VHH binders against FAS1 domain-containing protein YDR262W. Designs and how they scored, part 13

Target 1, 246 residues: FAS1 domain-containing protein YDR262W, of Saccharomyces cerevisiae (q12331)
Amino acid sequence: KNVVNLITFKDSNGKLHKRLAPEEIPPRLHNSQVNSYPLGYKGMRDFSRPAVNLDDILGTQQRKQQEFLAELSPLSLESKLSLVNEVQIFASYVRNDVETYNKVSDPNEDLIIIAPTNRAVSQLTLKPWQFPNNIDKLESDGATEKELDTAIQENISKFVRSHIVVYNDDKNSYKKVSPGCTLLQSIDFTESKKSDSETGGDILLKKEGEVYYVASSRDEKFHAVESIENGSNGVILMVDFTLVGP

## First folded at step 19 (VHH; from j5 with H104Y)

Design f1
Fold by ESMFold2 at other seeds, last read:
Structure f1 (fold): chain B 246 residues (1-246), chain A 121 residues (1-121)
Amino acid sequence: as target 1 above (246 residues)
Amino acid sequence: QLQLVESGGGLVQPGGSLRLSCAASGFTFDDYAMAWVRQPHGKGLEYIATISGSGDSTYYRDSVKGRFTISRDNAKNTLYLQMNSLKPEDTAMYYCAVDKRYWYRSPMDHKGQGTQVTVSS
């Protein structure tokens, strides 16, 4: 059997006792002396890290019942996307973008996914694979199959990344406009920055009464969030529109 | 059961006009973008015009832009194509379709039986 290091200490009665040396105790994952994790951070979320809270992001109050339900959600956003029938077209696009799929599966991310419904996608005059690169034009100009596949993948990736906010990577880049209204940055917006000092955003989130609303910052046309799905690494806001279109 | 019934095709001289109609039933019409698709004899299918479910947005292939106008009446579950300044290369079978092309090369399973348009002198 392998030998472990023991150290000696005295109790209040003067008796000597032995315990494991500190280097034999795994690093604390949680702010607790008895917590340990046998896996790296990729396999386990920091327990002290709060869940995504929309009312904190907006500067409004949230009922205790809603926070309780969020803290009990065992499923990742990847799992939630796979289970919500109303967003299965969007979920299929997310699954196709490997980098984004890895983020929604990562317990160490904190994401806000603004998920268009199947109806929202079905309404579009051009589907997400057709814009902003004009696939019809590329075909008529004689583009190779490789050129078409690249342009299509770029279109789908841009669409999915325009609907996902990572708030734990660049929290200084979003700002509360007023209590109940916050400007957010999608992954696509942050990837378009020239430097981390650039400010602004492409997504508006607001609360009016007990209802949440989302808009593109370009048109500021607010749409009600139809449902909210809480996951272990963030939240899904289901909407009946798309943040980007043809 | 989903049904799409095209009408309004026929023989027309170059420079003439036709209006195609498509009666839709068996699904929630205004949930979907709709398209007109044409197939010249012995050739592939070409999506020439698309309109959003609400009717607020349209898209046209360059070959028909400015000459054709897609429209819909959601109260009547009907799709229209106004075809002006017709050319011989517009000769084709014209189909009404529900635009379910969520992926590149999605099969076109939701189209009508078509209406023939022939442009010749």
Scores: ipSAE 0.746, ipTM 0.906, lowest interface PAE 0.8, mean pLDDT 81
Fold by ESMFold2, fold request of step 20:
Structure f1 (fold): chain B 246 residues (1-246), chain A 121 residues (1-121)
Amino acid sequence: as target 1 above (246 residues)
Amino acid sequence: QLQLVESGGGLVQPGGSLRLSCAASGFTFDDYAMAWVRQPHGKGLEYIATISGSGDSTYYRDSVKGRFTISRDNAKNTLYLQMNSLKPEDTAMYYCAVDKRYWYRSPMDHKGQGTQVTVSS
């Protein structure tokens, strides 16, 4: 049979176009080994759960159904991180933080990954392993190898966790600031807060026109999202800056 | 091919000043943070100053902070180190480097041949 899967995109003039979807959306092509893993959550996301929708998070009005269909992807965020060449340095840091990488590979999570480009990381005066713990100071003070490894791991984990949001569609996980602007909580913010009643966040997400922007809530300097990669358990927003720095 | 060529070294008396330059080619200069690294004779390498790709942010080791100034001119693909109030302890080979230390103990693969600075009477 000739069943085709289509995705939809909008050009600069607002006209809608359709293209054939890749054959990666699952029909199991004689290679299925349903429930192949010992894990309690196996192999495939429950597609009755809606994908992360940035316009719902922002409270903007547009034709969400066609954009939702265009954003659907069979690949997990784990797979997408390994395939997005422009963020390979950040992806390597994510793999180093086992607890967070487990969330990225979990089909029942919904994540927003704000992934700095290789250029964004390369421009930093100190790389993510060097701050906020001052590794130069620890070395000069005679820190042991174990003390250095621990401090470096804490630095990398904090950097990674500052760029990843666990999306939860209740009022405690994010706060709409205005139409088209929402305050989000990174994993790092959530782990650092003093109580579950603490509100606020460390990441601003904004839409103006058809372009998405991200800022740290600390400096409120917005940067355009360079590209959006959709995965089965969330979305990757590629940005040319880091949300935390030295 | 990536090239870094340091210049401006020499012999100077304590308290004196020198300005080092590094001409860069073969890569997109402003995509990378750059560093000055020094190696005293028979000693290990020491990163002493780093500057962001845009030039807006800098970092200095305590031993040179307040005396040395790192800067860059992205239009000329050139990195600079202004060294003031020089001490005998500053005597070393000075290297320009692309700061690709994405992991602890990353190898130093992207440095020049160096320029000697000697501070003595």
Scores: ipSAE 0.755, ipTM 0.906, lowest interface PAE 0.7, mean pLDDT 81

